# VH-VL binders against Large ribosomal subunit protein bL21 (rplU), part 31

Target 1, 133 residues: Large ribosomal subunit protein bL21 (rplU), of Prochlorococcus marinus (a2c733)
Amino acid sequence: MAEKPAAKPKAAAAKAEAKDQSDSYAIVEASGQQFWLQPNRYYDLDRLQAAVDDTVTLENVLLIKDGKNDTTVGQPYVKGASVELKVMDHRRGPKIIVYKMRPKKKTRRKNGHRQELTRVMVQSISIDGKALS
Key: E = the ipSAE of ESMFold2; O = the ipSAE of OpenDDE; V2 = 0.75 times the mean of E and O plus 0.25 times the DockQ between their complexes.

## First folded at step 22 (VH-VL; framework fv_dargistotug)

Design g7b (from g6a with heavy chain H54D; at its last fold request DockQ between E and O 0.24; V2 from the best seeds 0.00; counts 0 for: pae O 2.6 > 2)
Fold by OpenDDE, look of step 22:
Structure g7b (fold): chain C 133 residues (1-133), chain A 120 residues (1-120), chain B 106 residues (1-106)
Amino acid sequence: as target 1 above (133 residues)
Amino acid sequence: QVQLVQSGSELKKPGASVKVSCKASGYTFTSYWMQWVRQAPGQGLEWMGWINTDSGSPDYAQGFTGRFVFSLDTSVSTAYLQISSLKAEDTAVYYCARSEWELLGYFDYWGQGTLVTVSS
Amino acid sequence: DIQLTQSPSFLSASVGDRVTITCRASQGISSYLAWYQQKPGKAPKLLIYDASTLQSGVPSRFSGSGSGTEFTLTISSLQPEDFATYYCQQANSWPTFGGGTKVEIK
């Protein structure tokens, strides 16, 4: 009767608590899409109707998280919430090749598309005129 | 081939002004951002700001406002850095660097650098 | 501003050694990190962007990894031409550089 060797206890992998320094962020709706925005970060949005260096304010804020405070969820938007964006540049995105096949007509159309984009810097996220820290 | 060629070394007195040039070639000048980076002797790299080569709009890093001016001459595909009221602490190598849109502001091509020495 | 801390600041190694340099960001920057090589009296050269994408013409012995706040540059087998200062740079916000890591011959 060969004694089955005792299974060495699996060392508990110390979950390095990643200190989730919960940076403040907002989820906004722009051009029918949702974006996760943080202060002082760059984002590419669909072409905005603004000039370079203009400030654009987004008011369709779905959610705000203050790094030190509770998450506020809008219904559908957070009342009094806004995100200020600085327009940095307008450019065309990478060329995307769109293949349209019409099965019944044996016609293949290859179209190139370049999305018009606006690069923005998030200047601030605010609620009731108070900027998030 | 993409090239950025900067003006030669400068020796200036405190209070003087300097204008460094960065001539671009081998690509469409107005399609990219031009970055400026400072490196003091024996120190690391410090981002100074950029200029949009299409709009001509500059953004300056904190600490590089006022005395530092970015400009363009698109007719000769050249970017300029002007520093006024020079101080001894402005002694550094100044680099221009190209930033491509698709690379989210990474610096893919650099000038050779321009040494500006400010001494009494 | 997002701060980048490189470690170590100095590294002594021999030809053929595996070298690892770390860059830590004060905030999450996703994968928007580049690595540059700078030789004395020369401009920096882009090695890696988007944390792990090798720039064209850069030898395959260079590799990058990481996301969020922790990033690593690895040289699998150090060559004589690799003795230089290496900088990390983030591009998710206003550009900032790490303090640099000087790789010296042992």
Scores: ipSAE 0.563, ipTM 0.839, lowest interface PAE 1.3, mean pLDDT 90
Fold by ESMFold2, fold request of step 23:
Structure g7b (fold): chain C 133 residues (1-133), chain A 120 residues (1-120), chain B 106 residues (1-106)
Amino acid sequence: as target 1 above (133 residues)
Amino acid sequence: QVQLVQSGSELKKPGASVKVSCKASGYTFTSYWMQWVRQAPGQGLEWMGWINTDSGSPDYAQGFTGRFVFSLDTSVSTAYLQISSLKAEDTAVYYCARSEWELLGYFDYWGQGTLVTVSS
Amino acid sequence: DIQLTQSPSFLSASVGDRVTITCRASQGISSYLAWYQQKPGKAPKLLIYDASTLQSGVPSRFSGSGSGTEFTLTISSLQPEDFATYYCQQANSWPTFGGGTKVEIK
């Protein structure tokens, strides 16, 4: 009976990149917009009706990547998926200038606008109550 | 113009408490969040957390959730760091620093630092 | 937490030299990176934010570049007052600092 051939020694392992560099994230839908959300990152959303330190849960999750390079795609939403947010602050955003064009006369009119914003921290991204790594 | 002035150095024994102050001037205190950063002797910088200066709500970095407390007195534009049950490894320079709301997590102005020494 | 690794840890150079310091993140941080200068006995000073934006009042010989996981701070012509330790710091998530690079003038 022939012996199993011995494997050659592995070459030296990769040095600075020994760990997987994959990210975890979710793509969610809120108010007709899509947001790419990473854990432990803050984002500015349209004003939410919640107090500072409240938790807000988003359930309209279109896609989740779990950082192990697995991707779960919703149809249209990933069942059992959620993103938990903590409200950090409420502010009016910077004043922006909205130009208005008139049909018969080409003119620009400067109108001010300040968007109402809520800053949130992404606390966790979960499927069926299990947070992603 | 913008200035963050911290309280003076402290020499403490293990088990004591210390409260470091950071008085702000030259800007609207409640419009800029306050950060706390630690630097042990001869070591690098370590972010400890921040406090929302409008709401008073703190967030602490991993490892700073027990003995470290951030607080405010907005009437005198001052932030505080309290460290209880001091240990020798708490010996460090403690900095306050601020962030603009649009640039949260970037530290544009720093206090001069407060050395806390913990020894028997 | 996102780990930042600076290279080199220590650097000796002459006045007028071009100096480059690197910062590598353990995961993608887009452009959310700052550089600070700390002179002995002083607080850190913000040099660069958002990877490449020069803070007001910082000399133009300082510049930053990079995105994703690899970033550089460049001093185009080293001056005697640039003796300091330089730190990178990410703001993509909970802030973390690199280990620092001490620059000495020969």
Scores: ipSAE 0.511, ipTM 0.789, lowest interface PAE 2.6, mean pLDDT 85
ESMFold2, look of step 22: ipSAE 0.366; ipTM 0.747
ESMFold2 (binder alone), look of step 22: mean pLDDT 93; pTM 0.949
ESMFold2, fold request of step 23: ipSAE 0.407, 0.113; ipTM 0.753, 0.689
ESMFold2 (binder alone), fold request of step 23: mean pLDDT 93, 93, 93; pTM 0.945, 0.945, 0.947
OpenDDE, fold request of step 23: ipSAE 0.014, 0.049, 0.200; ipTM 0.660, 0.732, 0.772

Design g7c (from g6a with heavy chain Q35H; at its last look DockQ between E and O 0.27; V2 from the best seeds 0.00; counts 0 for: pae E 3.4 > 2)
Fold by OpenDDE, look of step 22:
Structure g7c (fold): chain C 133 residues (1-133), chain A 120 residues (1-120), chain B 106 residues (1-106)
Amino acid sequence: as target 1 above (133 residues)
Amino acid sequence: QVQLVQSGSELKKPGASVKVSCKASGYTFTSYWMHWVRQAPGQGLEWMGWINTHSGSPDYAQGFTGRFVFSLDTSVSTAYLQISSLKAEDTAVYYCARSEWELLGYFDYWGQGTLVTVSS
Amino acid sequence: DIQLTQSPSFLSASVGDRVTITCRASQGISSYLAWYQQKPGKAPKLLIYDASTLQSGVPSRFSGSGSGTEFTLTISSLQPEDFATYYCQQANSWPTFGGGTKVEIK
């Protein structure tokens, strides 16, 4: 009873994921969270202390990828790196219902929470004053 | 029911101005972004920009700066598009459309459109 | 700006046919893609958002799939009322539309 040889898995699926990596991006730290930011894209951040239409610069850049160029990883931040954001709007996020158990009282407290968010547009990512392409 | 009702069709000469209105009803006007989308005859859809209905701050797409002005009258839940120095190439149907915060950039409700014809 | 390329531009089909329209983005847009239906003389109607979420009131014969740069709208069984122009639109950046796909009766 001849053991039929195990068909080699077709390597073709791996190539499609690689095209998305060609875009420039930065990983930044804001409000204790990490964000993957790309130029000309929208993001919701925790409430920024800025007015609508203001430009906010983030300097806590953890990583920069410049298109096809090498990735620069900061220790802890990439020196000279910055991300410019345009403040688009301030809104409250969706209502989240938080159930807190009170173990000693066997009671549930239902609290509604709406996170204050700032919608931003990434205007540019730069290193040493040079904007990434 | 959510409705966006636009002003009627306009016939203008080159160099004239037009102001298109978009009256919203059935929802809180200042809670949604208002967008303007243009469609030339037999052509596709082109996003022109948006206005923040809360702040009144407009943003214009590339190619829609200068002659195009977005404005609001929040007292009557109305958005306006003004086009100055009209050109023949401005002949199109202009749509207002809303988007909610959580789905910004998706247009869930549209006006019926306003045809602006620019002819000599 | 992010460019969206739809294919095909024109599609002839019969009632009951499975129809597939593709939308390709020039850059990765995650799942921030919508599909609209437009009939002659009417405003566009939102069908799908976030690549695959069906808008309320839209028939289940419509479905969307894809992520990154390639997306697909599928009509499982074309109905007479489905003859229209379909547009993809990205919402990850400044909104941009595809060129449209006109679905015509064969």
Scores: ipSAE 0.272, ipTM 0.778, lowest interface PAE 2.5, mean pLDDT 89
Fold by ESMFold2, look of step 22:
Structure g7c (fold): chain C 133 residues (1-133), chain A 120 residues (1-120), chain B 106 residues (1-106)
Amino acid sequence: as target 1 above (133 residues)
Amino acid sequence: QVQLVQSGSELKKPGASVKVSCKASGYTFTSYWMHWVRQAPGQGLEWMGWINTHSGSPDYAQGFTGRFVFSLDTSVSTAYLQISSLKAEDTAVYYCARSEWELLGYFDYWGQGTLVTVSS
Amino acid sequence: DIQLTQSPSFLSASVGDRVTITCRASQGISSYLAWYQQKPGKAPKLLIYDASTLQSGVPSRFSGSGSGTEFTLTISSLQPEDFATYYCQQANSWPTFGGGTKVEIK
């Protein structure tokens, strides 16, 4: 187990550690929002500049839960923590209509809005270079 | 209206390769993810991975990295599964299936399946 | 990966019976669960997605419920064409399937 050569690739090592790190997650800050990220799960974030298949590392980690361990809370960020993402695709989100409580009848604030999104897969959650998943 | 039509069954010997095709019609091919799912005789369903039909970038489930290759020809709305160095354990029905962006991982349309038999 | 455990793996039932199949996830998957029906020699057919949403063209005798880790598929009055194998499948992350439930005539 300790001498397994398959632990060398970052993606392969992350998947092996994910099996051992059930119920792990991180809360990260991106684009003024907070995201609850779990290993091996995909999420739609605000558009990132990275290309499909690129790896993006998020370092603004507000909180880490490591399996059965106690929660680590950042001040404001958990030092040495990061989340590694793989970019899966870029898309415009569904068209949404911004509705105000009392809109002007002749003038709409917006006639439609589509958010630019990047879909990512969480490859690993790490603290001090050690992957939790 | 939506159709996924796969190539015919194959009989192969161990060590050979096979390429299964999945031709899509009735929708915008590059607006949907394409998936491959296998089912060994008498067994359940096993997801093999997906391919981004915009970029052609595949992702493979664990256990399907190596001998299994997904590819596309978007000019003819066709996805391909190639299996190299065939083993007897690769004997299965192979399905293509699609999913929408908003409903990723829900397989609303399936190909009819392609039986690949590998025997000595 | 997220494991899905179906129960029972096999059941016998008569036309008109109410049939319930359960699916348990190894971790929370919110409502990201689908149910499929597969007849021998045929591709699977999507019945239910998002735990409880009926796919277009699927008879209303099929229903799904559950959230988190526990899910059920119910057939309110079994018909002759419903004898098949049923699979659950999660879409929370890397898709995985349950082991299947074969429904046979009694």
Scores: ipSAE 0.396, ipTM 0.747, lowest interface PAE 3.4, mean pLDDT 84
ESMFold2 (binder alone), look of step 22: mean pLDDT 93; pTM 0.946

Design g7d (from g6a with heavy chain S31D Q35H; at its last look DockQ between E and O 0.20; V2 from the best seeds 0.00; counts 0 for: pae E 2.9 > 2, placed apart)
Fold by ESMFold2, look of step 22:
Structure g7d (fold): chain C 133 residues (1-133), chain A 120 residues (1-120), chain B 106 residues (1-106)
Amino acid sequence: as target 1 above (133 residues)
Amino acid sequence: QVQLVQSGSELKKPGASVKVSCKASGYTFTDYWMHWVRQAPGQGLEWMGWINTHSGSPDYAQGFTGRFVFSLDTSVSTAYLQISSLKAEDTAVYYCARSEWELLGYFDYWGQGTLVTVSS
Amino acid sequence: DIQLTQSPSFLSASVGDRVTITCRASQGISSYLAWYQQKPGKAPKLLIYDASTLQSGVPSRFSGSGSGTEFTLTISSLQPEDFATYYCQQANSWPTFGGGTKVEIK
């Protein structure tokens, strides 16, 4: 069977910064992480309780950058801000091995773990019901 | 080895329908996204949309939200593109292409293409 | 939609030449860019993904670079089998392709 390529790009990363600073984005808090979200881009979040094609709204918005206007910073959240997401897929991440080591005796056990992920498409970023433009 | 084998060329009249098949082999069909890409004669590549092979849910690019329907038969690892109410402007080669979940939007394997010719 | 502008649209080159093709995005796409090679009557073939990562089985004379809005594909020493049309394609959002660059014999 064909070998897997050397590297796989991820759809999302915590605290990622957009390169084009004139573009709109939002920083949101989800599952204890911060995401720099751009409209019409896919991101992998911790598993959401939603079906594929469902719309999910995030309201824990820490910051919004309007491409034409200044940045709006939350205290801690920007009032009236939201990010609309469409669920694209649910997948498990790569398997990782968790070792347990007991302090009083030398013993080793391993358990497999894969992070449950939901891939989402950012549909819109809004303040008070008005999408950024 | 990974292969995407498409159905043969079609010659159609305006107003007819066509269904292009794309049979996958050499991998787990539902682990990969399936895409459709159009190329009109002498022109570049145009992404038409994708279908989630696990759920069967399609998404269409702008301009392909009407007469174009993506579907699957996972029991035979096959994706389908159906075009209804054919027009002369639909004359093109239609490709299927796959992408990995971790590498979504990078098309690592392509079908050989299906020429659909629509003429009066 | 993110538009990709390739330049040149056409170039004429000899075997052994160093060839550089550029792709410019209408907005930032980080490193989410692929390059494809297409020969007449054939499906496109993935050469480069994530701006600079060679696909398995692609000769090392192909390389990609760039980030943000400007990207290049370089063929360090053109071979007879490299005469083809090359497309860039972004994977930052809904995929879009550049207009293509045809590389022909001189």
Scores: ipSAE 0.454, ipTM 0.767, lowest interface PAE 2.9, mean pLDDT 85
Fold by OpenDDE, look of step 22:
Structure g7d (fold): chain C 133 residues (1-133), chain A 120 residues (1-120), chain B 106 residues (1-106)
Amino acid sequence: as target 1 above (133 residues)
Amino acid sequence: QVQLVQSGSELKKPGASVKVSCKASGYTFTDYWMHWVRQAPGQGLEWMGWINTHSGSPDYAQGFTGRFVFSLDTSVSTAYLQISSLKAEDTAVYYCARSEWELLGYFDYWGQGTLVTVSS
Amino acid sequence: DIQLTQSPSFLSASVGDRVTITCRASQGISSYLAWYQQKPGKAPKLLIYDASTLQSGVPSRFSGSGSGTEFTLTISSLQPEDFATYYCQQANSWPTFGGGTKVEIK
């Protein structure tokens, strides 16, 4: 009887349906993941090799939406696009409790995992050095 | 035990300045963010901003720029809120609150609050 | 800024009642939500963070749930000491609080 592989919990990239279509945003690739970034918002990324208060620039911008303007989609990246991030903190993510059932012992092992994260603030999204409003 | 002890109540006239202190004890002061939260009488909580206790860098919420200044004296584990050019609308209880680095943006310990009353 | 709307603003309940308070965010905030209890003349007290994690020393009758834009605080059996104002707070952006929910004795 083939043990059905435990479905990797898809990190539900909560597509926060940004209801307000008027807000500027960028989709960036960081650490092999895609992030929906908006100015003046905080995000937890995989641990960055940067100090607190450092500015980190992401250049792998897949898409930019400038408010009411048209969406620019990169192939694969939007040329000249960048996102400036301020490193706010190095933090541990929420404790994820994983219950593993040991089939032979009918015992549940409770494992807690906390992912190492870096909280960043999006300072600006820019194209060709011009910040989006 | 972690404690945040704030200075006493203040009565000021419009146009005056006030400086509220928040003394931390029971933990390493520079290992936590310090925040300021305002609560007008009978109103809700309003985040004013924070200060990085390690770098001394403050950030101010919208509406709390200019007249509001966050500062530190790390030698005595104290955070300060200065309000200049006081207005009647500044009448409120002001709280300092800390947040852990791992829980940035959550306030696990609070000062007892400082009432600042601005009256003519 | 992310706006949080709490409902109801006022709630009358009796000791032993199950109480539910809702917090809605104007935008998705993942699980970055906290709940606070505030008693008159006192500072707020952290109850729950990360939407569902109970703060140390908080009674197990308090629980939090939700993600994205909708969150709930539940008190399974209201105790006399639980009559207070409750606030939700988001930490996905600059911290913002809900308008509060006052739980009063029926």
Scores: ipSAE 0.111, ipTM 0.736, lowest interface PAE 2.0, mean pLDDT 88
ESMFold2 (binder alone), look of step 22: mean pLDDT 93; pTM 0.949

Design g7e (from g6a with heavy chain H54N, light chain D50K; at its last read DockQ between E and O 0.26; V2 from the best seeds 0.00; counts 0 for: pae E 2.4 > 2)
Fold by ESMFold2, last read:
Order: structure tokens, then C-alpha cells, then sequence
Structure g7e (fold): chain C 133 residues (1-133), chain A 120 residues (1-120), chain B 106 residues (1-106)
């Protein structure tokens, strides 16, 4: 057969979706720290007060990169920007030993600590209600 | 020793249902998420989704959001894959696999696979 | 979804040969890549995770490298037990597998 078969619809749709989601990220601020969040990627954050499968929206967005098209920088926050997260799981991290000196006792005390974590999936990054991914 | 033991092969007619089991041993079941992976005869591997073994919350890959249901029985450390309204195209080997918390999305231990054959 | 393209799809090699398999991602995935070995009738076995970290019990003749969009699996000196199909798989987002590379005996 000389005639080529029709192009696969799945391949065309996949290329369009990959273009829309390629190289996008947001930088957000939480508790005095900055986080670089990519769409469809999970991250472990400090414990959030949310249940598994809840959606959490972050609005303190310092910067958004839209693929290779444009970078929007906030002053300090990008107006109308948000990042939508889905809570995947909660876990207490491994025990961490913290030493501190007791001034009046001139002695060292060993204290245990465990960081509480929430795993989230970045579902979308949006500006003015329009999702980048 | 970590082990995932799946139920035996199944021969089904179109329109029927099947439930594949995956029994875990040698580790804390709720500390590792369970994955399901499909391999059609002579084809490559296809991720179907995962289930949070602590909460029972599943996530399905795009092509598996309809007739495929993941579930658990934590009292016997067992994960299940149920396929309803079976079609000939569902003929495949179905694997369970686990992911460590720190390495979610990497499949360190696999079940032996369950062949499901759908024919009239 | 992130597509992974493996090259070659098939190769023929002799015991003692150096074998290199390439995996290319449709977008950047940092170092979130795994390699699996599958023998006929058996489940896949994890060889390498995080692009270059060897799984416990895997021989040192296996190595992985790469980041971003281009990754390689290398077998420095092919052994008789290494004839199998090899799959790459990304863990940057919703897992996806490459199409596989079948390594057969010359």
C-alpha cells in the first residue's frame, strides 16, 4: 500500500499537552521559605491541616514561568496567581536528635524530634483563573 | 523477606468481571503504596495506577478511569484489582508492585503476575 | 503524560560486549528515571533508580547516567544472564514506561 494511514489521534493530543505543560513552574512562599513547584509532581511539605484527597490552594506566588513563553515576577506576589495542590498522604519523618546547652546547669541535653510531613501533588498553576497546566 | 503473591490465571468471557489479588508479606503493608501494571501479550509495560495502602485512596492512569477498581483488605495485607465488563483487549498479564515512601513511583518488588484471558 | 522513547528497540550481542541503551523523555524529568530488566515469563526487576543509583543486589557491571531528557543504561561486560528486555520508566510525574529494548544472544 502506497497511501499512508491516518495519523494516530493519541500522538497528536499527547504532543499538544506536552507543549502546554513543558518547563512550567511556580515559585511560592510559605513560612518564610520558597518552593519551586512543577505541575504533576509531588512534593513533601511541612504538615498541612488538610485531609487526604483535599485540595489546598497556595496564593503567595512570587514567580510563574510559562514554558518557554513568559516569566511573570511578583511585587512581591503575582496578582491572580495560584497553585492548586491535592493532598496525597501524611507521614512523620525519621527521628532527629537536637542537642541544646542548659546555661545554669552547664550540661548538654539530648532531645528527639520528628518532622511531620504532608505529600502533595501539584495539580495546576493558574493566572487569573486560567491554568498553565 | 518481602514477597507479593498474586492469584492464579483467569479465563473469562466478554462482559464478565475478574478480581485479581496481591497478598503482601515481609513488611508493613500500609507503609508502601501498591501499583498495578499491565502487559498485553508481546507488548511493553503499562502503568495502570496506584493505591494509598493507608487511606485506600486510588489514583488511576488516564486509560484506566472506568472499568478498573483498586481496593484493599489491610487485615490480610492484600490489594485487589477488579475489572468489570471485560473485553478481549483486557487480555494481559497484570502485575502488582510496591513503592517505598521515599521512592514513590519506583517499583522495587513485583508480584509474579496474573494472566487474564478474555475470549468467547 | 511524559513519553519515553528507547533506542534501540532490539539488539544482538555477544558475551563480554559493552551494551548501551538510550532512553529519551518528551520533557525534562530531572534524574527521576528507573531501569528494569525482564526475562520471558517473569516479572520485571528494578536495576537502577534516580538515573544512576544501583539497586541492592544488582551487579556493578550495570550503570546508569543522564539527566533532563537523555539517559543511558550501560552493561560493561555482557554476561549470559543479562539477555533480557530492558525498560526505562520515569518517576517525575505519573509513571510511564519506555517501549523496551530486547537484548539477544548473537
Amino acid sequence: as target 1 above (133 residues)
Amino acid sequence: QVQLVQSGSELKKPGASVKVSCKASGYTFTSYWMQWVRQAPGQGLEWMGWINTNSGSPDYAQGFTGRFVFSLDTSVSTAYLQISSLKAEDTAVYYCARSEWELLGYFDYWGQGTLVTVSS
Amino acid sequence: DIQLTQSPSFLSASVGDRVTITCRASQGISSYLAWYQQKPGKAPKLLIYKASTLQSGVPSRFSGSGSGTEFTLTISSLQPEDFATYYCQQANSWPTFGGGTKVEIK
Scores: ipSAE 0.522, ipTM 0.785, lowest interface PAE 2.4, mean pLDDT 85
Fold by OpenDDE, last read:
Structure g7e (fold): chain C 133 residues (1-133), chain A 120 residues (1-120), chain B 106 residues (1-106)
Amino acid sequence: as target 1 above (133 residues)
Amino acid sequence: QVQLVQSGSELKKPGASVKVSCKASGYTFTSYWMQWVRQAPGQGLEWMGWINTNSGSPDYAQGFTGRFVFSLDTSVSTAYLQISSLKAEDTAVYYCARSEWELLGYFDYWGQGTLVTVSS
Amino acid sequence: DIQLTQSPSFLSASVGDRVTITCRASQGISSYLAWYQQKPGKAPKLLIYKASTLQSGVPSRFSGSGSGTEFTLTISSLQPEDFATYYCQQANSWPTFGGGTKVEIK
């Protein structure tokens, strides 16, 4: 009986509702995931090795969109692009209950998991030292 | 029950300082942000900033830097707003409000407000 | 900062009326919008969060809708206790409030 692999909780990719095309954004790689970041917005990332109030700079920028300008796509990263993040807090995500039952063996295991997260504010997105508007 | 109880009304002269307290009860104080909101007489709500009750780190809205200081006494689950060098324009009701970490800036519980009057 | 524009600023209505208040954001804020009610001399009260989620203990006559840049608060049947000022607030960035909508008795 093939143990159906416990579906990794898909990180709720916040449905990118059709953001007004006018907003500047960057796609960055952090902790092996891609994030859509906009200036002055909050995001929960995997636990960063930084203190609260620290500024963390992400340089692994895959894509930049500067308002109405053309999209810059990196190969693999956009050269000279960076995202500055302010660490706002460290938190534990929602409790995920992993329930494992083995049929006919009367074994039930209920494990709780809470992902360690860092809430960040995107302070700026920059290319070649110029902040996106 | 969650409650935020603020200090009483203050009458101050220009140039004086005031310290408003906000005592929290009925929940884990360090598990929520404390927000500060100003409301001038007959005006709307204005976000002043917040303080992270866990780290003690404040952030201030534009226009609320310098003279406005957020602080905590976690031992008594109390947040403070200090305003220095008071001006007539600082006459307002000041509210503390709780915001849940998961609910990113929704203010679910409010203090009753503290009227600060700055008059000569 | 994200600006929130409420419309109308003032609304005169009668008991039993359907009231609709709009909040427009200068930028897309997804569903990170709250609605508050404030009565004279009282602190604001959270009514709705996440654009459409009713706060516990709030009457079902209150509803919120919208996403992105356009949001609406609806009171299906205005009650005497609903005469107040209503504020929208966004939580996707540094918090900002709308200018408020005063609902007055006609």
Scores: ipSAE 0.676, ipTM 0.860, lowest interface PAE 1.0, mean pLDDT 91
ESMFold2, look of step 22: ipSAE 0.521; ipTM 0.784
ESMFold2 (binder alone), look of step 22: mean pLDDT 94; pTM 0.952
OpenDDE, look of step 22: ipSAE 0.148; ipTM 0.744
ESMFold2, fold request of step 23: ipSAE 0.492, 0.235, 0.470; ipTM 0.769, 0.691, 0.763
ESMFold2 (binder alone), fold request of step 23: mean pLDDT 93, 93, 93; pTM 0.950, 0.951, 0.950
OpenDDE, fold request of step 23: ipSAE 0.588, 0.660, 0.658; ipTM 0.841, 0.851, 0.853
ESMFold2, last read: ipSAE 0.476, 0.463; ipTM 0.762, 0.762
ESMFold2 (binder alone), last read: mean pLDDT 93, 93, 94; pTM 0.949, 0.949, 0.951
OpenDDE, last read: ipSAE 0.672, 0.446; ipTM 0.857, 0.818

